# VH-VL binders against GTP-dependent dephospho-CoA kinase: the designs that were tried, part 1

No score or structure here was measured in a lab: all are predicted.

Target 1, 172 residues: GTP-dependent dephospho-CoA kinase, of Pyrobaculum arsenaticum (a4wlj5)
Amino acid sequence: MTCYKLSRRRDLFAFPYPLTVWRDPPRSVEVVRDFVESYDIRHIYTVGDVVTRNFLEYGLAPTSVAVDEKTRRGIKVEGLGLYKRVIRVNNPPGYITEEAWAAVEEAVEGGVLIKVDGEEDMLSLAFIKLAPPRSVVAYGHYLGALVAIPVDWYRDSILRLFNYLEQCQQKA
Positions, changes and structure headers below are counted from each chain's first letter, unless a header gives other numbers; antibody chains aren't numbered by Kabat.
F, E and O stand for the ipSAE by ESMFold2-Fast, ESMFold2 and OpenDDE, each averaged over both directions (binder to target, target to binder). V2 = 0.75 x the mean of E and O + 0.25 x the DockQ between their complexes.
[cut] stands for letters that were removed.
Atom coordinates printed by the task and the answers are left out, and those that the model quotes come from them; centres of patches stay.

## First folded at step 1 (VH-VL)

Design A1 (framework fv_acasunlimab)
Fold by ESMFold2-Fast, scan of step 1:
Structure A1 (fold): chain C 172 residues (1-172), chain A 120 residues (1-120), chain B 108 residues (1-108)
Amino acid sequence: as target 1 above (172 residues)
Amino acid sequence: EVQLLEPGGGLVQPGGSLRLSCEASGFTFSSYAMSWVRQAPGKGLEWVSGISGSGGSTFYADSVRGRFTISRDSSKNTLFLQMSSLRAEDTAVYYCAKVLYSSSWYFDLWGQGTLVTVSS
Amino acid sequence: SYVLTQPPSVSVAPGQTARITCGGNNIGSKSVHWYQQKPGQAPVLVVYDDSDRPSGLPERFSGSNSGNTATLTISRVEAGDEADYYCQVWDSSSDHVVFGGGTKLTVL
């Protein structure tokens, strides 16, 4: 799939959305759990070490996860043994590389741990684009909140952010 | 070894109380929601109660609400069911069960079951 | 309260295909899970999320779910498949786990 990058419009990706949760765990996870159960959500995808750790620790195990290959924030995530299929990708900050897209295409099927060498944040957009119906994609907001995107309600709105992404060239 | 062990059960008179326990090993206990499911002699499976990984959310079947309390202790990797005001119809084998994905609430791991008999 | 209905018993000859149904109002909008239980044993998950199988389970076990009926299908039935089978959903409107009444599969 085509590579994408943000030149300087990272603020557009970080906009608060209806399920932006400004509470500490476990309450932040329980808010998402209540939504998942109320709307019969079948798939949960987490992007980022903190959000993945919190979901696993507080009983809302995701369908698939994307985490940093090296713990850059000093965060240890336990429970990753649940994901028996491990895919490693290289993804520089602000990019969604072709190999990252391919990994997300496999991860939406479930049971996958994507280990990202670089920055995983932008993979949340790939999950939002590729997730099946009845999915929630959750990631950490840089200001400390948890963002949870119900894909069926917000896919088209969030994917308008692609209008602010530039295509990048992938090396063979 | 990944397992759920249920020491406990017993014989209790109607109106009495009993606490069941279920000890988890081989997985990160606090990461998973847990549940109690019972089965009366010769009958089918009946869900009793559920609890989130954090313990912040609890759920109860209508037949036990107000009489049973589910709780967990992550420092001991142990799930509990405190049963009070017991009735003859509460006689059953009680299973603890692990919830793999709380979005679907299905049980991938079950304890061996513990018999609770309520009679005089 | 939400109710799941299963036939109490199903008989099948070895090598044939067994089909166990689970009826529920608009059950196709819910995720259905199936458990096998042998006498004196705890239940074992055999199908989850309508049609997925746990690791290590034979391909003979499959599931489907649409409209008002979910079905567990066991192909090329073996004597060892004789057991009680239960369907299960999470009913988000009541925050309850709901089990069907169970079906006794007899392999003659």
Scores: ipSAE 0.000, ipTM 0.467, lowest interface PAE 18.7, mean pLDDT 82

Design A10 (framework fv_acasunlimab)
Fold by ESMFold2-Fast, scan of step 1:
Structure A10 (fold): chain C 172 residues (1-172), chain A 122 residues (1-122), chain B 108 residues (1-108)
Amino acid sequence: as target 1 above (172 residues)
Amino acid sequence: EVQLLEPGGGLVQPGGSLRLSCEASGFTFSTYAMSWVRQAPGKGLEWVSGISYSGGFTFYADSVRGRFTISRDSSKNTLFLQMSSLRAEDTAVYYCAKGSPYYLGSYAFDIWGQGTLVTVSS
Amino acid sequence: SYVLTQPPSVSVAPGQTARITCGGNNIGSKSVHWYQQKPGQAPVLVVYYDSDRPSGLPERFSGSNSGNTATLTISRVEAGDEADYYCQVWDSSSDHWVFGGGTKLTVL
């Protein structure tokens, strides 16, 4: 089995996209909801605890979610009961491990909560690659904005970034 | 070495069925999405079907949907195309092709099978 | 559904430069792959992701992609380059691979 890790070009994964929203909730969620309704988006995937919590709290339930297991420890997030299948994965910073890829393949079908031991940020790329048509993948920008990627418009551009990922052998 | 071998093919009457196979070697078959591409005599390439690494997602061109079924067996490193309700218009050389890691839609087809002729005729 | 348009044929003299175009609506936002097919043989990947070359292929093959047109360029053409050439993109809206109609390159 194979895994992928980000090479030295990590900055390429942090460029601005539509819908980069510099508003606090609930307004940031309202902007995404308007886009979802206007463009008949059928699937929403969130990566990160804050973005997932905000979407659930303000009534825009994602199809599947990926969250940091440690960040949610001791903090109750309402609405996670929507996700009947819970998958736990190990995913170190800067990597997309094979188990994370496999979990995302399951999650694109819906009803999945992925709990990540490590860093979940890179799983947004896996969701963008694997999501069906009419999907949005949303995650938090490191500067505090909400980023929402309509996959139909940006998948091809983002797949070019896989040229900068290195294969790694999982296990030994 | 990286290769795809296609032992199937043949002559079949209209309305008949035929199963094509494609045996992979030299790479981790279970990691890659696979496709079938056909070419009618004297015509261009036409993508007909694709399957994700796990088999969880399958895709079909409009011309074959409901008649063809793509599947894979990771334990045998083999890709299949089950064809039913065959028509004269399905007469073509069928190629299997190695695609993207995991999901179908990103990487070029870097390895192709030798092609298998399917003739649909009475 | 998405459509790719190629000229049906291009003729070039040995040593000259051949240019094969692939037209598509906003194709510059997509990744274009190119295949060479010789009679009786399976297609061979010659350019991928617009301009990258597989290892072992001559530097004479190059590609570009912007706006509504992608181009495969073959410099210093040799008789052995005579073949059919196909462009290909993934259409994320339909989850389908799309091939162009093919261009027959004649070297005379």
Scores: ipSAE 0.006, ipTM 0.479, lowest interface PAE 15.8, mean pLDDT 81

Design A11 (framework fv_acasunlimab)
Fold by ESMFold2-Fast, scan of step 1:
Structure A11 (fold): chain C 172 residues (1-172), chain A 118 residues (1-118), chain B 108 residues (1-108)
Amino acid sequence: as target 1 above (172 residues)
Amino acid sequence: EVQLLEPGGGLVQPGGSLRLSCEASGFTFSTYAMSWVRQAPGKGLEWVSGISYSGGFTFYADSVRGRFTISRDSSKNTLFLQMSSLRAEDTAVYYCAKSWYPYGFDYWGQGTLVTVSS
Amino acid sequence: SYVLTQPPSVSVAPGQTARITCGGNNIGSKSVHWYQQKPGQAPVLVVYYDSDRPSGLPERFSGSNSGNTATLTISRVEAGDEADYYCQVWDSSSDHWVFGGGTKLTVL
């Protein structure tokens, strides 16, 4: 199998997307909701504690979510009981490990909470790769914005960045 | 050019209060998280407090929790640290810092000396 | 609370390579940032996200991070590199930024 480490991590999180929202909640969630309704989006995936909390709090429940393992101790996220299947993965910074990839393969079907020990942000790329048509993948921009990726329009463009990923030996 | 200017600071008695300010220019202040970092004379860097871009989340080191309050005013591009119940151990140069999550602090203010003594 | 351990001082001859370590439990799973601080000045970010370098900074600065140790490497050291160096991580379990104790680099 394969794991990936990015040589240019910042470029993935700084890429200018048309649905990059520099608004505080609830407005940021309302922008995504308007898009979901306008384009008949059927699946929403969130990566990150803050994005997941905001989507659940303001009534736009994701199909599956990926959060930091510290959700038990750190940011309080209500509504995680919607996700009956819980998968725990180890994912070091800058990697997409085999176990993280396998968890996303299951999560695209829905009802999954992925708890990440390490860095969950990179799982947004796995969701973009594996999501079915009519999906949006949402995550936090490193500058503090919400980024929402409509996969039907941006999957191929974003996944060209996989050409810059290097294979790695999974950390023991 | 990016600048963080700290016009506050001063001498304060133990148990007193002081508010620090940090005026930002050269970037879109409202879109970045900010922090305060202090350095006691001859000592290392110690993170004190942080605030999200929206102001919706604030974080505090255990040593200052309940005594210090971080806040921001995006209309004025200004970060604040309200310090109360000051102790001699709070004597330090205080820096405001722009967060570049997950990339650390890419810009720092010049630092403001706060002295807590009689 | 999470603790980062740095040696208090490191000495190196001009033109040689300096290595400054930052120890932490499973630090390889965190992102490490490095700061240079000269007397009377604010810190300057010299390496971020383990191994990336800010625009305009010397190519001589590099970083690595694996297991329980992160390392700042300064190649072809110059007298102007004399400074205190600090490592930093975000500790998600406490929601704190954590700094190492600092290392004084002396170029002899």
Scores: ipSAE 0.007, ipTM 0.488, lowest interface PAE 13.9, mean pLDDT 82

Design A2 (from A1 with heavy chain V99G Y101W S102F S103G S104E W105L L109Y; framework fv_acasunlimab)
Fold by ESMFold2-Fast, scan of step 1:
Structure A2 (fold): chain C 172 residues (1-172), chain A 120 residues (1-120), chain B 108 residues (1-108)
Amino acid sequence: as target 1 above (172 residues)
Amino acid sequence: EVQLLEPGGGLVQPGGSLRLSCEASGFTFSSYAMSWVRQAPGKGLEWVSGISGSGGSTFYADSVRGRFTISRDSSKNTLFLQMSSLRAEDTAVYYCAKGLWFGELYFDYWGQGTLVTVSS
Amino acid sequence: SYVLTQPPSVSVAPGQTARITCGGNNIGSKSVHWYQQKPGQAPVLVVYDDSDRPSGLPERFSGSNSGNTATLTISRVEAGDEADYYCQVWDSSSDHVVFGGGTKLTVL
C-alpha cells in the first residue's frame, strides 16, 4: 500500500551477500539447488532477467519471477503454464512503487511473472519482506555474481535497512 | 544459424488427415515454445496452435480444437501438427514458428511454409 | 474473442514516414509485436514488446503502444519496405495468439 525509495542515507545502505556465487552457470545454479535441498527451502523468487533465465534453463524453476519488461529475446523455459499470471508495473530506479509492492504481494503466492518497466532491483527487498518462511530470493550482482538470500536467516537484518527507506507520495 | 525446415505439404480430400513436421536446428530446441501459424491464399496470418518448450502445455485456436494435435520430439528436434477431419477452409500455407515467452508470446524465426490443399 | 484492427492499406512516398496502426481494447496493457511479410516469403519480426527491435534490423523501424492503439513507425521509407505488416498480441484470458488483419504498405 506504500511506496518506498532510497533516502540520502544510501551511503549506509549495503545489500548483504549471505550466499554469493562467483561461478558461471550451470555451477551457480547447482550451488543454489544444493542449498535449497539441504535446508528444505520451499519457495524461490528471482529478480532480474539473467538470473531468472539461468534458473529456468538449468532446472531450478522459481516460484515467481520479476524481470525487466524491455529484456531482449524474452526466453521462457519450463512451459507456458508455470507463470499464468503476468503483472506489468512501472518502477523507476531506486524506488519500490505502490504498484510494484502490490505485484510482489501477489507474486509471493506463486505462479506470477512481474514485468518491470524501469528497474527491478529494489523488488528483491519487497520479496524478502513479504516472502513466506523457507524462501530464497535470488538476484544478480552487476559484476556477474549470483546473490541468494535465505529469507529465514536474513529477513530481520535486511528489514533494518527499511529505516533508510522513506515513504513516497502516490501520484494520481 | 537458426533454421526451421518444413518438408512436405500435400493434397488431401475433405475429411482426410495429414501430419506436418518442422525440423529445427541452430538453437536449443527444448528451451523454446513453438507454434503453427497458417495463411490462406490471399488472406492474413492466423495462429493455429502452440506448445511449450517442455511439451507440458498445448494451446489451440477454436477453429481447430478437437481436430488438430500439436506435439514435439526433443530427441529429433522436430515439431509436429497432426491434422484430422480436414475441411476446405483449412487450405493454407502452414508456418512453424519459434516462440519467445516472458509472459507475452512472439516469434523470432519462421519456417519457409508448407502448402496444404484440401479439395476433392 | 480479442480483436486487433489494422487499416487495410497505407501509401507513402520514399523518404517519408509511414505510420501503421493496430487498434485493440486496452491494447496498452498488452505487449504488441510486428511482422513484415513480402510476397511469397515467410513473415519477419521487425518490432517486439511494443518498441524493441531485433538485432540487425534498421533503426528506422520503431513502435509505440498506449491506450487503445499501438503504432508501427517506419522512418525514411525505402522501396524495399513495401510489404504487408501484421500486429500481434498474446491474449492471456484465452491463451491465444491474436494477429491483426494486416496492412499493405505501398511505396509510391
Scores: ipSAE 0.000, ipTM 0.489, lowest interface PAE 15.9, mean pLDDT 81

Design A3 (framework fv_acasunlimab)
Fold by ESMFold2-Fast, scan of step 1:
Structure A3 (fold): chain C 172 residues (1-172), chain A 121 residues (1-121), chain B 108 residues (1-108)
Amino acid sequence: as target 1 above (172 residues)
Amino acid sequence: EVQLLEPGGGLVQPGGSLRLSCEASGFTFSSYAMSWVRQAPGKGLEWVSGISGSGGSTFYADSVRGRFTISRDSSKNTLFLQMSSLRAEDTAVYYCAKDYYDSSGYYFDYWGQGTLVTVSS
Amino acid sequence: SYVLTQPPSVSVAPGQTARITCGGNNIGSKSVHWYQQKPGQAPVLVVYDDSDRPSGLPERFSGSNSGNTATLTISRVEAGDEADYYCQVWDSSSDHVVFGGGTKLTVL
């Protein structure tokens, strides 16, 4: 796979996503749970410490999770022992590195905890691209809002954003 | 180009009220969180309040909680700070500031020019 | 409540390197941002997310953050760099933005 980085068209990644929940837990998790149950969603992926913590605390355990290895927001996540496979990746802000991409390829199968050294937010795009049908990818806004993307409805629209990513050179 | 315009401030008596406004242009207003940051004469920066892009979440410094209310009007691209029960120590230049839209946390990529609020008899 | 500590002043000769520190308990686990403020003007973002620079900022500005100390480094200092500098973090436990007390950089 190829390394990607944000280009000068970064404004396009400020796209308002379809299911944005401006509610605090547990209501934010309840909204996603209702959607999952109503639309027969089979896979849930969370990206970010806050969203992962909230989903686990309120009983909506994700299929796989991606969290910050060094918690920048001071958030401790309980329940990560549910994920038997642990993959550590280096992923600088604004990038999707080859190792991050490979980790997401494994994580869509389930039972994976990806620990990101750097910034995990861009991995949500990789999950949206690689997730099987009947999936939801959820990530947190830094003000505590929840963004949940039903993959079957929005994958193609979001993947057009890859046209605005530049290929980068990556060295170990 | 991003621009944040703050109309002039005011003089107010202790215990009085004042509303500040910040008119935004050059970006999709409802997609970005906004904050108010103040600076007393000769002192450093102090964060006052923050609001999410949708307006659904608001945050306040302990020193202003219960006295100040942050709000926004997306139809007017305007951020507000309603200040009540004003004290002499609220005297400061008040800046509106735009948060950058990403998952890296709260930081301010653009600032208004500042509005002086003086609380005295 | 979370507190950020900066030295009140730093002096440096033109062409030298200025280092402004920002101390905080376990600050290396937080993202640190830096602002420059000149007299009578609004602050300007000069470093964000510990070490990233906004477009158009001179490459002489850089940042680091580890343990209990974050540092803003200004290499090959010029007279125009004279200003007050503030560090800033988001404290997730209190949902507060926290600023340091500011450091006045004097270029002699």
Scores: ipSAE 0.000, ipTM 0.481, lowest interface PAE 15.8, mean pLDDT 81

Design A4 (framework fv_acasunlimab)
Fold by ESMFold2-Fast, scan of step 1:
Structure A4 (fold): chain C 172 residues (1-172), chain A 121 residues (1-121), chain B 108 residues (1-108)
Amino acid sequence: as target 1 above (172 residues)
Amino acid sequence: EVQLLEPGGGLVQPGGSLRLSCEASGFTFSSYAMSWVRQAPGKGLEWVSGISGSGGSTFYADSVRGRFTISRDSSKNTLFLQMSSLRAEDTAVYYCAKGGYSGYDWYFDLWGQGTLVTVSS
Amino acid sequence: SYVLTQPPSVSVAPGQTARITCGGNNIGSKSVHWYQQKPGQAPVLVVYDDSDRPSGLPERFSGSNSGNTATLTISRVEAGDEADYYCQVWDSSSDHVVFGGGTKLTVL
């Protein structure tokens, strides 16, 4: 199976983007909802347990979600039953495996819960790459903020910053 | 030609071991999850074991856990089921089956022809 | 363990519509897949993801899924549709593929 690895430092995920929200729920979700309504956004994708939980709890249900398969006992996400198609992927830290790319290709159509065994953060780059127009991809900043990326405005700039495509092969 | 070929089965005594194989062709083998599904004579379908496209995750039905091992060899496009401590109730036709869209998708759009495994004296 | 319940048999006259149910607790939150198996043959996928149909399959096969019941519908039934039908889900809470017990469709 081929995989894709970020060739630059992962702290680029922490770079402040135009929609970086330094507020606690429900206000953080309200900021994204206002943007979705104001700019006619049709698709929302969340990556990470906390951001997915907050969006579902405060009534902004994502089109598809990616969460940690081994969710810790203390972090519970209610409302995942909304996503009828469940895809599990193995994705080690710093990589986007071929199976993760394939799962995101399905998830952009909607109704999908991706459960990630490993690290889900990198899948936000796959969603940014593959999302249709009028999409927002939201994930958690490591310092506690919510990052929401409107793909129509920022897709090309973000993908250039990440230099994300580096092919690697896994030999059995 | 898109297919799954199962070359082996057999008669084995209780407590014995047997390895099943399933050779894939016509699709990118490592991109799809694979499973073994069995069917006892005159009975319904029972899922036995599954393995992700990368081979990084394996799953087992409670009835076979600790006795059966699923594995795959991407260089040979081959899926295996190593069966040990076989019991009479393991007697069944064993099908290999290909997952749908990805290495973690668990519906089966392609099936092998089935291999009969008989566990008896 | 998650359980799928199917009626053991359904009978239908040629040209009529057959409906095969698959019961499961909150099954509407899961994706349901359906297989046809004729005697001596491997199963064949006839519906996946509740209502999608594989390429080349007759349009007579359709599916639905809501609440506690999924349904496979076969319209304009032909003698060649006589087979066993199985529903199937992936149960994410247990990491198990679960099959229903199967329904024998008889075309009388």
Scores: ipSAE 0.000, ipTM 0.479, lowest interface PAE 16.7, mean pLDDT 81

Design A5 (framework fv_acasunlimab)
Fold by ESMFold2-Fast, scan of step 1:
Structure A5 (fold): chain C 172 residues (1-172), chain A 124 residues (1-124), chain B 108 residues (1-108)
Amino acid sequence: as target 1 above (172 residues)
Amino acid sequence: EVQLLEPGGGLVQPGGSLRLSCEASGFTFSSYAMSWVRQAPGKGLEWVSGISGSGGSTFYADSVRGRFTISRDSSKNTLFLQMSSLRAEDTAVYYCAKDFEYSSSWYEYYFDYWGQGTLVTVSS
Amino acid sequence: SYVLTQPPSVSVAPGQTARITCGGNNIGSKSVHWYQQKPGQAPVLVVYDDSDRPSGLPERFSGSNSGNTATLTISRVEAGDEADYYCQVWDSSSDHVVFGGGTKLTVL
């Protein structure tokens, strides 16, 4: 897959989406659990150490997860033994590298832990692009909220944001 | 089904050289980092060297840097450790070990599968 | 260089719980992995990333890691659990794998 980088209209990626949950754990996880149960969601993907930790800690185990590899950039997450396949990727801030795309292609099938050296935030867009129907992709907003995206409702609108990403070339 | 096969080791004189090999099967060889870990008789585990899946990054313990060289041949699914300037304190069982995590370009080692071990004795 | 400290031995009665500690400066900020080694055999990964189990390992094996101490806990101990246990971290400041000195678990 093609490398992408954040080059124009960065404000569009920072804007809170309609499904932003402004609650602290465990309440934030309870809200997502209620949604998952009410709308028969089958797949949950989390991007980020805090959101992944909270989902596992409060009993809403994701289908696959993407977390920060560096100790000082993230938080250690217990329960990752649920994910039998571990994939490490290098992904600089504001990018979705080719190896990150490949890892997400594996992860949508379930049982995958993606460990990201760099910044994992943009992988939420890759999950939204590739997730099967009846999926939720959850990640943390930098202002302290949880963002949960039902893929079936918002995929097309969110994928229009790719029009504001620039293709990059990676040298092998 | 993952298997790491190490040929038998040997007796080498101090100052000598020896090349260890580890043949891998049952996984995508180039997608996993590999390490050598040794254990002196009656002692604990000591990490010796590691190499990324692509072979682009190599790391060595301070005790072997400049004397040992780790390498891999993806066409043969084989990991190597070239040992030179051997000392009595290099006497140990040497294990090849597969990194748990999938990545051709990354490293941060911990090991889900180990070879059976190859005894290397350095003595006159 | 970074150092991991384990007790040289731990004894436990069958059916009880064994706890093996691994001490390291601010080890709670690192990921700790645990290996079991029986006489004449290669090590086997029993716990990784502090508390996760490889596929096929019994739930009796668990781990924790906080502050300056990581702990491997083996519940309902069986005679077959008698082995040497090693903790391990990756030290990013030196790019080195660091092992603890090992703990011999004896089932009385």
Scores: ipSAE 0.000, ipTM 0.478, lowest interface PAE 17.4, mean pLDDT 82

Design A6 (framework fv_acasunlimab)
Fold by ESMFold2-Fast, scan of step 1:
Structure A6 (fold): chain C 172 residues (1-172), chain A 118 residues (1-118), chain B 108 residues (1-108)
Amino acid sequence: as target 1 above (172 residues)
Amino acid sequence: EVQLLEPGGGLVQPGGSLRLSCEASGFTFSSYAMSWVRQAPGKGLEWVSGISGSGGSTFYADSVRGRFTISRDSSKNTLFLQMSSLRAEDTAVYYCAKHGYSYGFDYWGQGTLVTVSS
Amino acid sequence: SYVLTQPPSVSVAPGQTARITCGGNNIGSKSVHWYQQKPGQAPVLVVYDDSDRPSGLPERFSGSNSGNTATLTISRVEAGDEADYYCQVWDSSSDHVVFGGGTKLTVL
């Protein structure tokens, strides 16, 4: 088990990937669905309330999801009852805590809803590291695009971002 | 063949209530989101409210939030709009409509006139 | 709240091409649908998802959507095309359906 903190601020969500979709749902979800069907993807993981809501509403149910513990005003996420195992974690901005890492280790098996008290964005990196083959990890770009990472193609490139992370001293 | 049938509108005084219904046939009712769209006499189309296929998610235009309630009954293949605290500006033809691809409307009911007047 | 802007009217001669615009901030990122409405009738879907046509509709109806403008194009216009036309999007940021104000197409 390891704990990471972002020692060099690099915006993961601005990195150009082939499945960066500058399109509003449902079209953005339909693009990912076409990819999933074309490449026989078996596992889908979403990180973030809006991405998770859009995937569930437009019929592309993720294998496991990570969302903010607090719901946003006016946004409802329907279908979270699909995830029978609920794990609550504390994860400050810029970190992947030991408890968040352990939650992602369970979540890659499927059927898990991770509720994050703090910021869930960095958990996308943990999903990319731990996801089995034939997986897609999807999260939102802060400018509104959907980013979908096919793990088999991009795991090695993205894991080089661990060079921007340093091991933390967290025990709590 | 998809059909959406809207029985009964009516004349209601300001502050009153009225329930609209829309009977659906020709498709798997619980698999599709539906909405109510209204049109005031001589005016354009205005979206009022929407509901997911399961009925778990509901959506409302700001102008009707807190006054109107959308619901559906899968056993009867029927969509409802409960309207309360009605105002003169709610006077319109109300259409029920089925959502198709990308939340467009592929089928529309014939419309029901609702008149709010004293 | 998201707003779609249409010209109130467009006039075209029979056999010519009519173009009806729908303006919206970054509308090219959204899926645009178009409806035809004749007096006393319910609207009818004529173009969905920017450029797709429902089964049975003539190829004369087509659509495009990029940047801040979506366009409904009606080629070889016929008298029977005279109607009101509405554009529509789903605004995912507010979870609202948004309609344009409508354009009356007159075939003269």
Scores: ipSAE 0.000, ipTM 0.509, lowest interface PAE 15.3, mean pLDDT 83

